# Ledger of designs, part 99: miniprotein binders against a2bj90

Target 1, 235 residues: a2bj90
Amino acid sequence: MSRSARRKTSALNTVLRVVEVFASIQGEGPFTGTYSVFVRLAGCNLRCPFCDTRYAWSLEAGKPLGVEELVEEIARYEPSLVVITGGEPLLQRHPLNSLVEGLESLGLRVQLETNGILPAPARDEQLWRVYHVVSPKDVPVRVPGAKLHPSWVDYARATGRAWFKFLVANEQHVREVAEYVAKLGIPRSRVYIMPLTPEKLDMKELLELHSRIASLAVKWRLNFSPRLHLLVQLP
Below, E stands for the ipSAE of ESMFold2; O stands for the ipSAE of OpenDDE; V2 stands for 0.75 times the mean of E and O plus 0.25 times the DockQ between their complexes.

## First folded at step 9 (miniprotein)

Design lp7 (at its last fold request DockQ between E and O 0.92; V2 from the best seeds 0.00; counts 0 for: pae E 1.7 > 1.5)
Fold by ESMFold2, fold request of step 10:
Structure lp7 (fold): chain B 235 residues (1-235), chain A 115 residues (1-115)
Amino acid sequence: as target 1 above (235 residues)
Amino acid sequence: SDELEELSDEVIDIAWEMADLIYEFRKTGDLELLKKFMELAEKLIKIAEELLKLAEEAGDEELIERIRELVKRIEKAMEAAKKALENPDDPEAIEEFIELAFEVLEYLWKLIEKL
């Protein structure tokens, strides 16, 4: 096999469709405040009306990048955390597992963001060993087709490496989250509630919403997630 | 040391403890968890009586209704727990308890939302 043909075969088997790679601060969930490199993968299996990354919905929005090249690019930032997000990253599961293997071989810490529709990692996947923030879209926001795969609860309980983050606008939403997580057996220590931010809030409104949702988190004994990047105006 | 705040905190803590207990029972079938459920349920009834007293003093008819509905569900779930203890190999008795126990949680979450 010629070098040209070998390179094409390797690109096909080790390629991710990537929308953007950038450094910033993780603004949400258990790793809030961490210097991170974000890798946004193309493609999503949902069309949430509140999505703030609609430009990543189509697989065609991403350009093909070899996994080896991507690992090298990420490593140059010397991140404290690599956040794999999207769209829905698990739509590119096979090359994603290759990316995770490369990143972990360099000692880089990895977190995946997922809507949880596709199953949690199997024990023999590289994704098994990384952190996951699962954002179900079936409660309280009730996006059609967004059912959380039950394997995520089993995975979280078995490994301690998954958390569940819910968008809420008010106390009724928090009550719905409580009911949902209790029925599924998600421990409350793994649950975050985060403000559902309407489009184009000014800073005063954004702070007031954060305060309200944080107070509800304390009342309901749940963890609070800010949207810190919005508060500090980072990407 | 506000009476209402203290009672509200106890309700919230019991609700999460009960949620964990129901999940563990569903997973394991451990009959000792039915006894623990009845202990929590009795404690919750006592707290509900004190909350009812405060709600009546304040004239809060909506809160009164929520507390009374909760107590009715607790009583049904306790009866189902006793039946399940007497019939541990009867899947219908077990499922009835689980359904009624989740109904207690439903009314607990509704009460918490008003507290």
Scores: ipSAE 0.682, ipTM 0.885, lowest interface PAE 1.7, mean pLDDT 91
Fold by OpenDDE base, fold request of step 10:
Structure lp7 (fold): chain B 235 residues (1-235), chain A 115 residues (1-115)
Amino acid sequence: as target 1 above (235 residues)
Amino acid sequence: SDELEELSDEVIDIAWEMADLIYEFRKTGDLELLKKFMELAEKLIKIAEELLKLAEEAGDEELIERIRELVKRIEKAMEAAKKALENPDDPEAIEEFIELAFEVLEYLWKLIEKL
């Protein structure tokens, strides 16, 4: 490969397509309540009918940002956590490893949000060191083309740095999660159920849904994830 | 009833314990896990018998049939566990146990959803 081809491949590993960067409270999963900077990456390998971030589905919806510039932008917020989300962040795996390296060099904790379709991090990736919240879309919501990659179960057991967050609307969904978790060998202590929120819930309906799903979490011995940002009206 | 709630809590706790046990057995092949499975299965049969009595007293025919089918699945899985314990070098006996043990879990989750 010519010196020019190596420079072009290095440039591809240093630029991310970013939709937005903002500070808020992590509203979901094991880090709920944490002051966080959110980095929403562009592009998704799914088209979930319930997706609140449909504008991030195209790679073209993101602006190209350098990893170094993005690390500096994130660091200015002095976050307790950096949350990398989007459509599917792992579609930008190469520059994402470079971003993680930069953030970890500053002592920043990183959490990835992923749909788990793409393989879990390998031991030689910077992504191996961070936290992952995997949100399967095959169960119970049955998004076409969704399938959890088996390596996420192995990664969770090997590292203790992964959790699985399932969207549920009712007890049948919770049963389907239990069946799926048991069959795959996902540790129960790593499972979160979270309310599947339709676009048109008022605050009363949202609270009632949270209450019902939380009660099911207790019945089924599962962890509960709120949609805290919706409850407190944050981004 | 307070009795139904207590039995329901026991069923779900056993279901998760069985799920962990089946996973560990699939990974290790530790034959002591088959003995633990049989102990849990015997406990679960006793709970199912008490649940069956309550369901019969309530006239809940759907629940009665679910419990009766669960008991049959447990007994079949226990027989397979015993066969695997007696034939530890037979991969077919081990596979048959794992399949039947997962069938028990499927029936348990459906029972828990009804309770």
Scores: ipSAE 0.873, ipTM 0.940, lowest interface PAE 0.5, mean pLDDT 94
ESMFold2, look of step 9: ipSAE 0.655; ipTM 0.879
ESMFold2 (binder alone), look of step 9: mean pLDDT 88; pTM 0.872
OpenDDE base, look of step 9: ipSAE 0.869; ipTM 0.939
ESMFold2, fold request of step 10: ipSAE 0.601, 0.662; ipTM 0.859, 0.882
ESMFold2 (binder alone), fold request of step 10: mean pLDDT 88, 88, 88; pTM 0.875, 0.877, 0.874
OpenDDE base, fold request of step 10: ipSAE 0.870, 0.868; ipTM 0.939, 0.937

Design mm1 (at its last look DockQ between E and O 0.95; V2 from the best seeds 0.00; counts 0 for: pae E 2.2 > 1.5)
Fold by ESMFold2, look of step 9:
Structure mm1 (fold): chain B 235 residues (1-235), chain A 107 residues (1-107)
Amino acid sequence: as target 1 above (235 residues)
Amino acid sequence: NPDELIKKAEELIRKAIELVRRAMELFEKGDTEEAVELMYEAIELFLEAIDLAEETGHPELADLLWEIIEAMLRLIYDFRLGDFEEAEELMKYIEKTVEEIKKIIES
């Protein structure tokens, strides 16, 4: 290959299309409250009607960043957790594995957020060693094409490094989640239910919804995830 | 008074078991929506009974009640999807577990 072709091949293997990098608090799931750097990757294989990050759906929304440069930028924040989200980060799987390698070499703790359509990490992937919060979109609001890949349950059982998070608005949704996780054999300790928030809620309405979903989590012996960043008005 | 709480848990369990029996008859008749609602009514009673079993120091009963709830949830899922092979297996398991629970609360 010519020098130009080698650079093009290297860019495809070591470049991520990134929408934004910012520091905040992880507001959802098992690491709620942790000082985090968020890396929002461009591209998604779904068009969920309830998505609050529609600006990340297109790969063109992301700017190309080299993995080494991105690791340095993340490290400057001195985060307790690096949250890789998007879009759907696994659409950029190869350079994502390179990013994970760089972050882990610095001792940084990494969490991936995924819709679970693409397979769970294989044992020889850098992603095998990080934490995953999997948000299936085929229950309770059934998004076309959103089938959870069965490898995620196997991965969670083998590693203990995956949790499953579901958006719910009411008890009927929670019942559907309970049925789904019972069928798939996902233990309750790995399941989070989280409020499905309408576009515009005032603080009173937001708190009332959180209270209702939290009460249902207690009733059904499931973990509750807030949307803490909404409650405290952080990005 | 732990004796009163134990008696309350036993009454909730007996009521839940009758709801399960009725729900299973409705499943056999094909009245799936009504059967599912009775199953959820039973699940709510079992959840209350679990709280009482844990409070009164009967974790093995609480574990058994969780096993029946999990089986009931899988059964509901299977009936919604028309997976009758697993559904029949689960109904037999639920019946066996109900008899085990009855024996415990009658002792």
Scores: ipSAE 0.518, ipTM 0.834, lowest interface PAE 2.2, mean pLDDT 89
Fold by OpenDDE base, look of step 9:
Structure mm1 (fold): chain B 235 residues (1-235), chain A 107 residues (1-107)
Amino acid sequence: as target 1 above (235 residues)
Amino acid sequence: NPDELIKKAEELIRKAIELVRRAMELFEKGDTEEAVELMYEAIELFLEAIDLAEETGHPELADLLWEIIEAMLRLIYDFRLGDFEEAEELMKYIEKTVEEIKKIIES
C-alpha cells in the first residue's frame, strides 16, 4: 500500500460527523444527574416516529470534525462523563473507537447510547472499555427494522458495563419488557424503563406520566429512568 | 405481626397457584389471551408474596417465587409469539416449581 493510501485510510478513521457538542446533566439511565458533555453524532439506521432528534438522522446533518480537535473541545468542559449519542453512534464505529481512545487517555469516563441493532463491541475495540446504555426499539415500541443484536446480552454479562433502557407508555409495555428480558436472560438490575413522552406534554402531564411509570417500575421490580433534563428544563 | 404476614403470603401463593393451573389448562386448549391474563394475575400475587416473604425473613421462598415468575414470563413470551419450542419444558418446570412451593407453605 502506498504512503498516500495509508494516509487516506488513517484520515478516514479520524473524522466524525458531529451534529452538536454541549454540556448538560445526563437526564437518563444509570448516570442520571452526572455533569456531562454530549456529543451527538449524525446518521441513524432507524426512523422512530417518536424521535426527538430527527435532525440527526442524515449523515449530512453533521459537520466533519477531527478526533483530536473533538477531544480537545470536550476536555475544555471538564466533564464528569462524556456521552456519545446521536442518531446511531455505531454507524461511525471506526472513528468512534479513535475518539474513545483519545478521551480515555485523558482519564475521561465515556458512555455510549445505542439502539442495539449493530453488534456490541469486540474485545479488541476501544469501545469494549466504555459504558453502554442500549435502547432497544423492537420492544415494546416495535419500530420497523429494529431488532436487538444478541451480542449485547453477551457483552452485558461479560463486562457488567451495559444497561438496557426501554421506552414505555403504560403497564402493557412494562409487561412486554418483563417478558422480553426474561426470555433473553437480561439481568433485571440492568433494565431501566423510561417514559415514552409524546411531543407537547406540559409539565403537569410530564410529571403525572413520570409518576405512573415510576410506580410501575416499583411494581414490576425494574429500574426507573427519568427524563430529568425535561423535568429541570435543560438540553 | 410476622405470623400474620406469612399467613397472608401463603394465601396469596395458594390463589396464584390456582390461577397458574387454570392458565396452563387454557394454554393447552389454545385460549392464549385468557391464559396470559390469568398468568399476569398470578404474577402480581406472587410479587406481593415475595415482599411479605422478604419482610418475614424467608428469602428462600422469595427466590423460588421469583424463579416461577421468570418461567411464567418466558412462557407468556413464547405463546405471544407463537413459538412453542420451549413451551413444554417451561410448563413442566412451572409444575415442578409449584409443587416445591406447596411443600414449603405446607410445612
Scores: ipSAE 0.840, ipTM 0.933, lowest interface PAE 0.5, mean pLDDT 94
ESMFold2 (binder alone), look of step 9: mean pLDDT 80; pTM 0.787

Design mm2 (at its last look DockQ between E and O 0.97; V2 from the best seeds 0.00; counts 0 for: pae E 1.9 > 1.5)
Fold by ESMFold2, look of step 9:
Structure mm2 (fold): chain B 235 residues (1-235), chain A 107 residues (1-107)
Amino acid sequence: as target 1 above (235 residues)
Amino acid sequence: NPDELIKKAEELIRKAIELVRRAMELFEKGDTEEAVELMYEAIELFLEAIDLAEETGHPELADLLWEIIEAMLRLIYDFRLGDFEEAEDLMKWIEKTVEEIKKIIES
């Protein structure tokens, strides 16, 4: 068997439990505005009260899809970015590495969204080479059990391929983020603060909240993340 | 007016340094909540001074002010969690750095 045949066989034998695949705009973080295909994986190790994707919490919410078929489906959209999200995608780490390998073989750029509880990629994983947006839930919102694994800071320093995104509602939250990142040694260039949006916020209130959090980002010399998809009313 | 901005930055820094000294005394007495409030008042003044330092072409001063802000934030974190091993070293470093800043301003 050739190198190519061996790799294809491995990808066919690996499945992911997938809730949905869809095209949209990346609305958050460093790749905001990019035409993207979203792959939402099933299962989560948290039950955040503010989660807007509760339907992905259970592993049973996902349907099994073979990695190679999933790569082909994604490629048909011709995305500029593939966003792997969920739930918590790292709960399906082994088949996720296979998906990343398939996507990278086609030259597709990949970003993972994670709550950072499970460890950062090891150097020999395919996930080592992709971009990561890590959203810790132990500050300021303090979800129980949500402690950030310390390897994510080491990974970010070693590779430059990880950013940290925090949900904030006010300046007290921003102060808590500032204390946290100073203690952990996370450079400000890797830190985003993003509006914690309550349910049923009208457009005027949403814009006012964005303005307030953006002003705090400038004051504290942190990066600002919008929730652009909410502002432009995309999924 | 660069001369006016420089004088304003110096006054902000002087006020912030006094607040830091007062906060250190409160930390040593165990009045942690009041100390943290004074530390944030000092941080506000340092942030304004950083803006002025950058506007007047003094990025090295702005960098030094950022270093003290980061040390102050780490100290606040340590006090909130009761982790005092690092706190003593941070307080010494802050006191030394504040003295360095005073020399820069008063020269």
Scores: ipSAE 0.582, ipTM 0.861, lowest interface PAE 1.9, mean pLDDT 89
Fold by OpenDDE base, look of step 9:
Structure mm2 (fold): chain B 235 residues (1-235), chain A 107 residues (1-107)
Amino acid sequence: as target 1 above (235 residues)
Amino acid sequence: NPDELIKKAEELIRKAIELVRRAMELFEKGDTEEAVELMYEAIELFLEAIDLAEETGHPELADLLWEIIEAMLRLIYDFRLGDFEEAEDLMKWIEKTVEEIKKIIES
């Protein structure tokens, strides 16, 4: 391979398409309440009808950023956690591994948000070492083309660094989640149910929905994820 | 009163077991929708019985009831998908475990 081909392959592995970088509180999942820097990556393999980040669906919606520059930008916020989100972050798997390596070298904790369609990290990937919150879109919301990749269940069992977050609107959805996790053998301690929020809820309706879904979480012995950022009016 | 709570748990378990038995008969007939609803009614009663078992210091009973719920949920899932490969084994396991629970609550 020529020196030019090696430089081109190295450059391709070091650039991410990034929509936005911002500091906030993690509002969802096992790290709820953590001061976090969010890195929203561009591109998604789904078109969820309830998606609140539709502007991130196209790769072209993101700006190209170098991994080194992005690590420096994140580090300036002194975060307790770095949350990699977007459309689907694993569409940029190669440069994402380089980003994780850079962040971990600074002692920063990293959480990935993924829809679980793409394979879980392999042991030789830097992504193997980070935390993952997998948000399946097959159950109960039945997004066309969504299917949880089986390797995420294996990864969760092998590492203890994965959680599964399901969007639910009612008790029927919670039942379907309970069936699904029982069938797949997902440990219930790793399962979160989260309110599926329509775009136009007022604060009263939002609180009522949270209360109903939290009560169902207790009934069905599942963890509850708030939409804390919506409740406290943060990004 | 712990003795009253245990008696209530036993009553819930007996009712749930009867619903499971009826649901199994409906599954054998192909009445899947009605069978699934009866299974969920039974699961709700078992969930209430688990809370009472835990409150009264019977964690072993709570664990056994939870194992039944998990087997029932797997069975419901398979029936919803029309996948019957594990259904016979799950049904036999549920029946056996129900008889074990009856012995525990009758002792």
Scores: ipSAE 0.778, ipTM 0.906, lowest interface PAE 0.5, mean pLDDT 92
ESMFold2 (binder alone), look of step 9: mean pLDDT 83; pTM 0.831

Design mm3 (at its last look DockQ between E and O 0.94; V2 from the best seeds 0.00; counts 0 for: pae E 2.2 > 1.5)
Fold by ESMFold2, look of step 9:
Structure mm3 (fold): chain B 235 residues (1-235), chain A 107 residues (1-107)
Amino acid sequence: as target 1 above (235 residues)
Amino acid sequence: NPDELIKKAEELIRKAIELVRRAMELFEKGDTEEAVELMYEAIELFLEAIDLAEETGHPELADLLWEIIEAMLRLIYDFRLGDFEEAEYLMKEIEKTVEEIKKIIES
């Protein structure tokens, strides 16, 4: 086979296990409010009790899709942002790097959501240039098995392309976050606190929780993340 | 009234420094839970003082107050984990920063 044919063969066989692809608004973190296409990858290395996407935990929940086919599907939406989420997307790291390459070749901006257990991107990965929102689950919520890999802090310092988002329910949780980020040397400008929303709140309760957590963010000089999609009832 | 705000900031800082000293004594004796409570009481006062320092045009003081808060948070973290070697280093760092802050408010 020719050199050109070998390259086509290697690119055509990259596959991701995908649970769903849909358009919506990014409701959390630094890109809140952006018209986005969400790509939910199957598989997770955690079993958080508060997880709102339990249907993505098993790798077998995903349908195998070729990367080229997926890039074309995403492009049809003309998104302002592509959000890669899951389960834990870094469990499918190799084909994920291929997806990122395809999306960036079309000029599409990409954000990854991760629990931070697996290491941050290396310089020679396509993921190196992508934006990352890292949501550690060891503080304050203490999910068993969760631990932020230290490379994420180094990556954030080197590139400025990572932010850290923490679920909090009260000031005791915010104090724990403040202790944690001070110890790790994470600048407050890179830290978001977000309401930990328990099972089904009515709208009044949801707004009151947002107000309380936002006030704590101001007090502690941290960024506040809403759960905007819940407030406006979007997926 | 700016002069009243400056006086209030100085009072908050002096009270917070006293709480820090008491908390550090408790840390040395191993009374960690009470020490942490005093440290957070001091942090509350420092946060209010930062607001006043920024409002009255004293950003150098606000920066020092943030430095002591960050050191205090690291100290709390280390004590909860039982890392006493780093905690002793941080206590010395806190004492140094307290002396810098005292120079500013006593002048």
Scores: ipSAE 0.507, ipTM 0.828, lowest interface PAE 2.2, mean pLDDT 89
Fold by OpenDDE base, look of step 9:
Structure mm3 (fold): chain B 235 residues (1-235), chain A 107 residues (1-107)
Amino acid sequence: as target 1 above (235 residues)
Amino acid sequence: NPDELIKKAEELIRKAIELVRRAMELFEKGDTEEAVELMYEAIELFLEAIDLAEETGHPELADLLWEIIEAMLRLIYDFRLGDFEEAEYLMKEIEKTVEEIKKIIES
């Protein structure tokens, strides 16, 4: 391979398509309440009808950013956690591994948010070392083309660094989650249920929905994830 | 009173076991929807019994009740998918677990 071909392959592995970078509080999952920098990556393999970040579905919605520049930008916020989100971050797996390596070299904790359709990290990937919140879209919301990749269950058991966050609107959805996690052998301690929020809920309706879903979490012995950022009016 | 709480747990468990038995008979008849509802009613009773078992210092009973709930949830899932071979196996495992629970609450 010529020196030019090696430089082109190295350059392709070091550029991410990024929609936005911002500091906020992690509003969801096991790290709720953590001061975080969010890196929203462009591109998604799904078209969820309830998606609040539809603007991130196209890879072209993101700007090309170098991994080194992005690490420096993130580090300036002095975050307690770096949250890699987007459409589907694992569509950019190669440069994402390089980003994780850079962030970990600074001692920064990293959490990935994924829909779980693509395979879990392999042991030789930098992504193997980070935390993962997997949000299946097959159950109970039944998004067309969504299927949890089996390797995420294996990854969760092997590492203890994965959690599963399910969107639920009612008790029937919680039952379907309970069936699904029992069938797959996902430990209940790793399962979060989160309110499926329609567009245009007012604060009263949002609080009522949170209360109902939290009560169902207690009843069914599952963890509850708020939409804390919506409750406190943060990004 | 711990003695009253454990008696309540035993009553809940007996009711739940009867619902499980009825649900299994309905599954064999192909009355899947009604069977699923009875299974969920039984699960709710077992969940209440788990709380009472834990409060009264019977973790072994609580663990066994979780085991049956998990088997029931898998059975419901398999019936929804039409996996009747795995469902038959789970029904037999549930029957064994029911007999183990009965031995504990009758002792």
Scores: ipSAE 0.830, ipTM 0.929, lowest interface PAE 0.5, mean pLDDT 93
ESMFold2 (binder alone), look of step 9: mean pLDDT 81; pTM 0.805

Design mm4 (at its last look DockQ between E and O 0.96; V2 from the best seeds 0.00; counts 0 for: pae E 1.8 > 1.5)
Fold by OpenDDE base, look of step 9:
Structure mm4 (fold): chain B 235 residues (1-235), chain A 107 residues (1-107)
Amino acid sequence: as target 1 above (235 residues)
Amino acid sequence: NPDELIKKAEELIRKAIELVRRAMELFEKGDTEEAVELMYEAIELFLEAIDLAEETGHPELADLLWEIIEAMLRLIYDFRLGDFEWAEELMKEIEKTVEEIKKIIES
């Protein structure tokens, strides 16, 4: 391979398509309440009808940013956690591994949010070392083309660094989650149920929905994820 | 009263076991939808019994009740998919765990 081909491949592995970078509180999953910098990556392999970040579906919606520049930008916020989200972050797996390496070199903790369609990290990837919140879209919401990759269950068992977050609207959805996690052998301690919020709920309706889903979490011995950012009116 | 709570848990468990038995009989007849409904009714009673077992300091009973629930949930999942490959094995697992629970509540 010519020096020019190596430089082009190295440059491609060091650029991410980024929609936005912002500081807020992690509102969801096992790190709820943590002061976090969110990195929303562009591109998604799904078209969920309930998606609140539809503007991130296209790769072209993101700006190209160098990994080094992005690490410096994130570090300026002095975050307790870096949350990598977007459409589907694992569509940019190669430069994402480089980003993780840079962030970990600064001692920053990293959480990835993924829909779990793409394979879990391999042991030789930098992504192997970070926390993962997997949000399956096959159960109970049955998004077309969604299927949890089996390697996420293996990754969760091997590392203890993965959790599964399911969107639920009612008790039937919670039952379907309970069946699914029992069948796959996912420990209940790694499972979160989160309210599926339709667009345009007022604060009263939002609280009532949270209360109902939290009660179902207790009944079915599952963890509850709020949408804390919506409750406290943060981004 | 802890003794009253345990007695209530035993009553719930006995009712749930009867529902499981009926559900298995319906499944053998091909009445899968009705069998699944009865299994969920049984699961709800087992969940209530787990709360009582934990409150009264019987974690071993709670664990056995969870084992039944998990086996039932796997069976229900397979039934929803029309996959019966593991149905006989899961039913035997449930039956075995039911007999272990009966020994505890009859002692």
Scores: ipSAE 0.754, ipTM 0.898, lowest interface PAE 0.6, mean pLDDT 92
Fold by ESMFold2, look of step 9:
Structure mm4 (fold): chain B 235 residues (1-235), chain A 107 residues (1-107)
Amino acid sequence: as target 1 above (235 residues)
Amino acid sequence: NPDELIKKAEELIRKAIELVRRAMELFEKGDTEEAVELMYEAIELFLEAIDLAEETGHPELADLLWEIIEAMLRLIYDFRLGDFEWAEELMKEIEKTVEEIKKIIES
């Protein structure tokens, strides 16, 4: 490629398409309750029927934002955790690694949320060193086109920095998760089950669902994830 | 009464082991759905026994019970997909773990 083409490629890789940046509480998974800044990246390789963030599906929903500018914006919040989410953040993998480098240079802790279709980080990526919450969509909810890339299990074993989170509505779903994680060799200590919340659920029904899924987590010796942001009405 | 609780755990384990034996027979006959139902009935009993083993301070027994549950779950996963490649190996591992458990509860 010419020098101009190399500069174009480099400029694209220093820019992320960002839907929103906001402070809130991490409501799900192992870091539940942590004061966090969320960076929602545009673009997704799935169209889950239960998605809460459909507005992030299209890459065009994001505005281009330079990595250095984004790092400065995030730092102003003084977060305890930076949560990179989306869409599917790994669709913007190359500039995402640059963002992680900038955040780590400031001592900021980073967690990535991913559907796990694209491969886990390589050892030479900045993403190798961050925490990952992987939410496979092929079990039990069976979203078309969703399949967990096998490298995520290897990555979790090698690094201890990945957890797997599954949406469940009932015990049959929990059984399917248990079969799946046993087959893939995912240790129970790395598995979270989380309520699959239907539309138009009032607060009493939401709490009842949380209670039922939490009881199943105890029975099956799995970790329970709330949807805390729904319970406390935060974004 | 911890002695009564461990005796209850032994009863649950013996019942679950018999259900597993019968489920394995059904798998060999091709009655997969009924076999899976028996396997989950056994898993329920094993989970109750694990609760009792933990309550009475027997984590080694609880660990063995979970090992058999995990093998059973792998077998169920494979059988639902019509994959019998690992069945003989998994069944042998289940039988070995059952014998280890029997030694513990009969000693």
Scores: ipSAE 0.599, ipTM 0.859, lowest interface PAE 1.8, mean pLDDT 89
ESMFold2 (binder alone), look of step 9: mean pLDDT 81; pTM 0.811

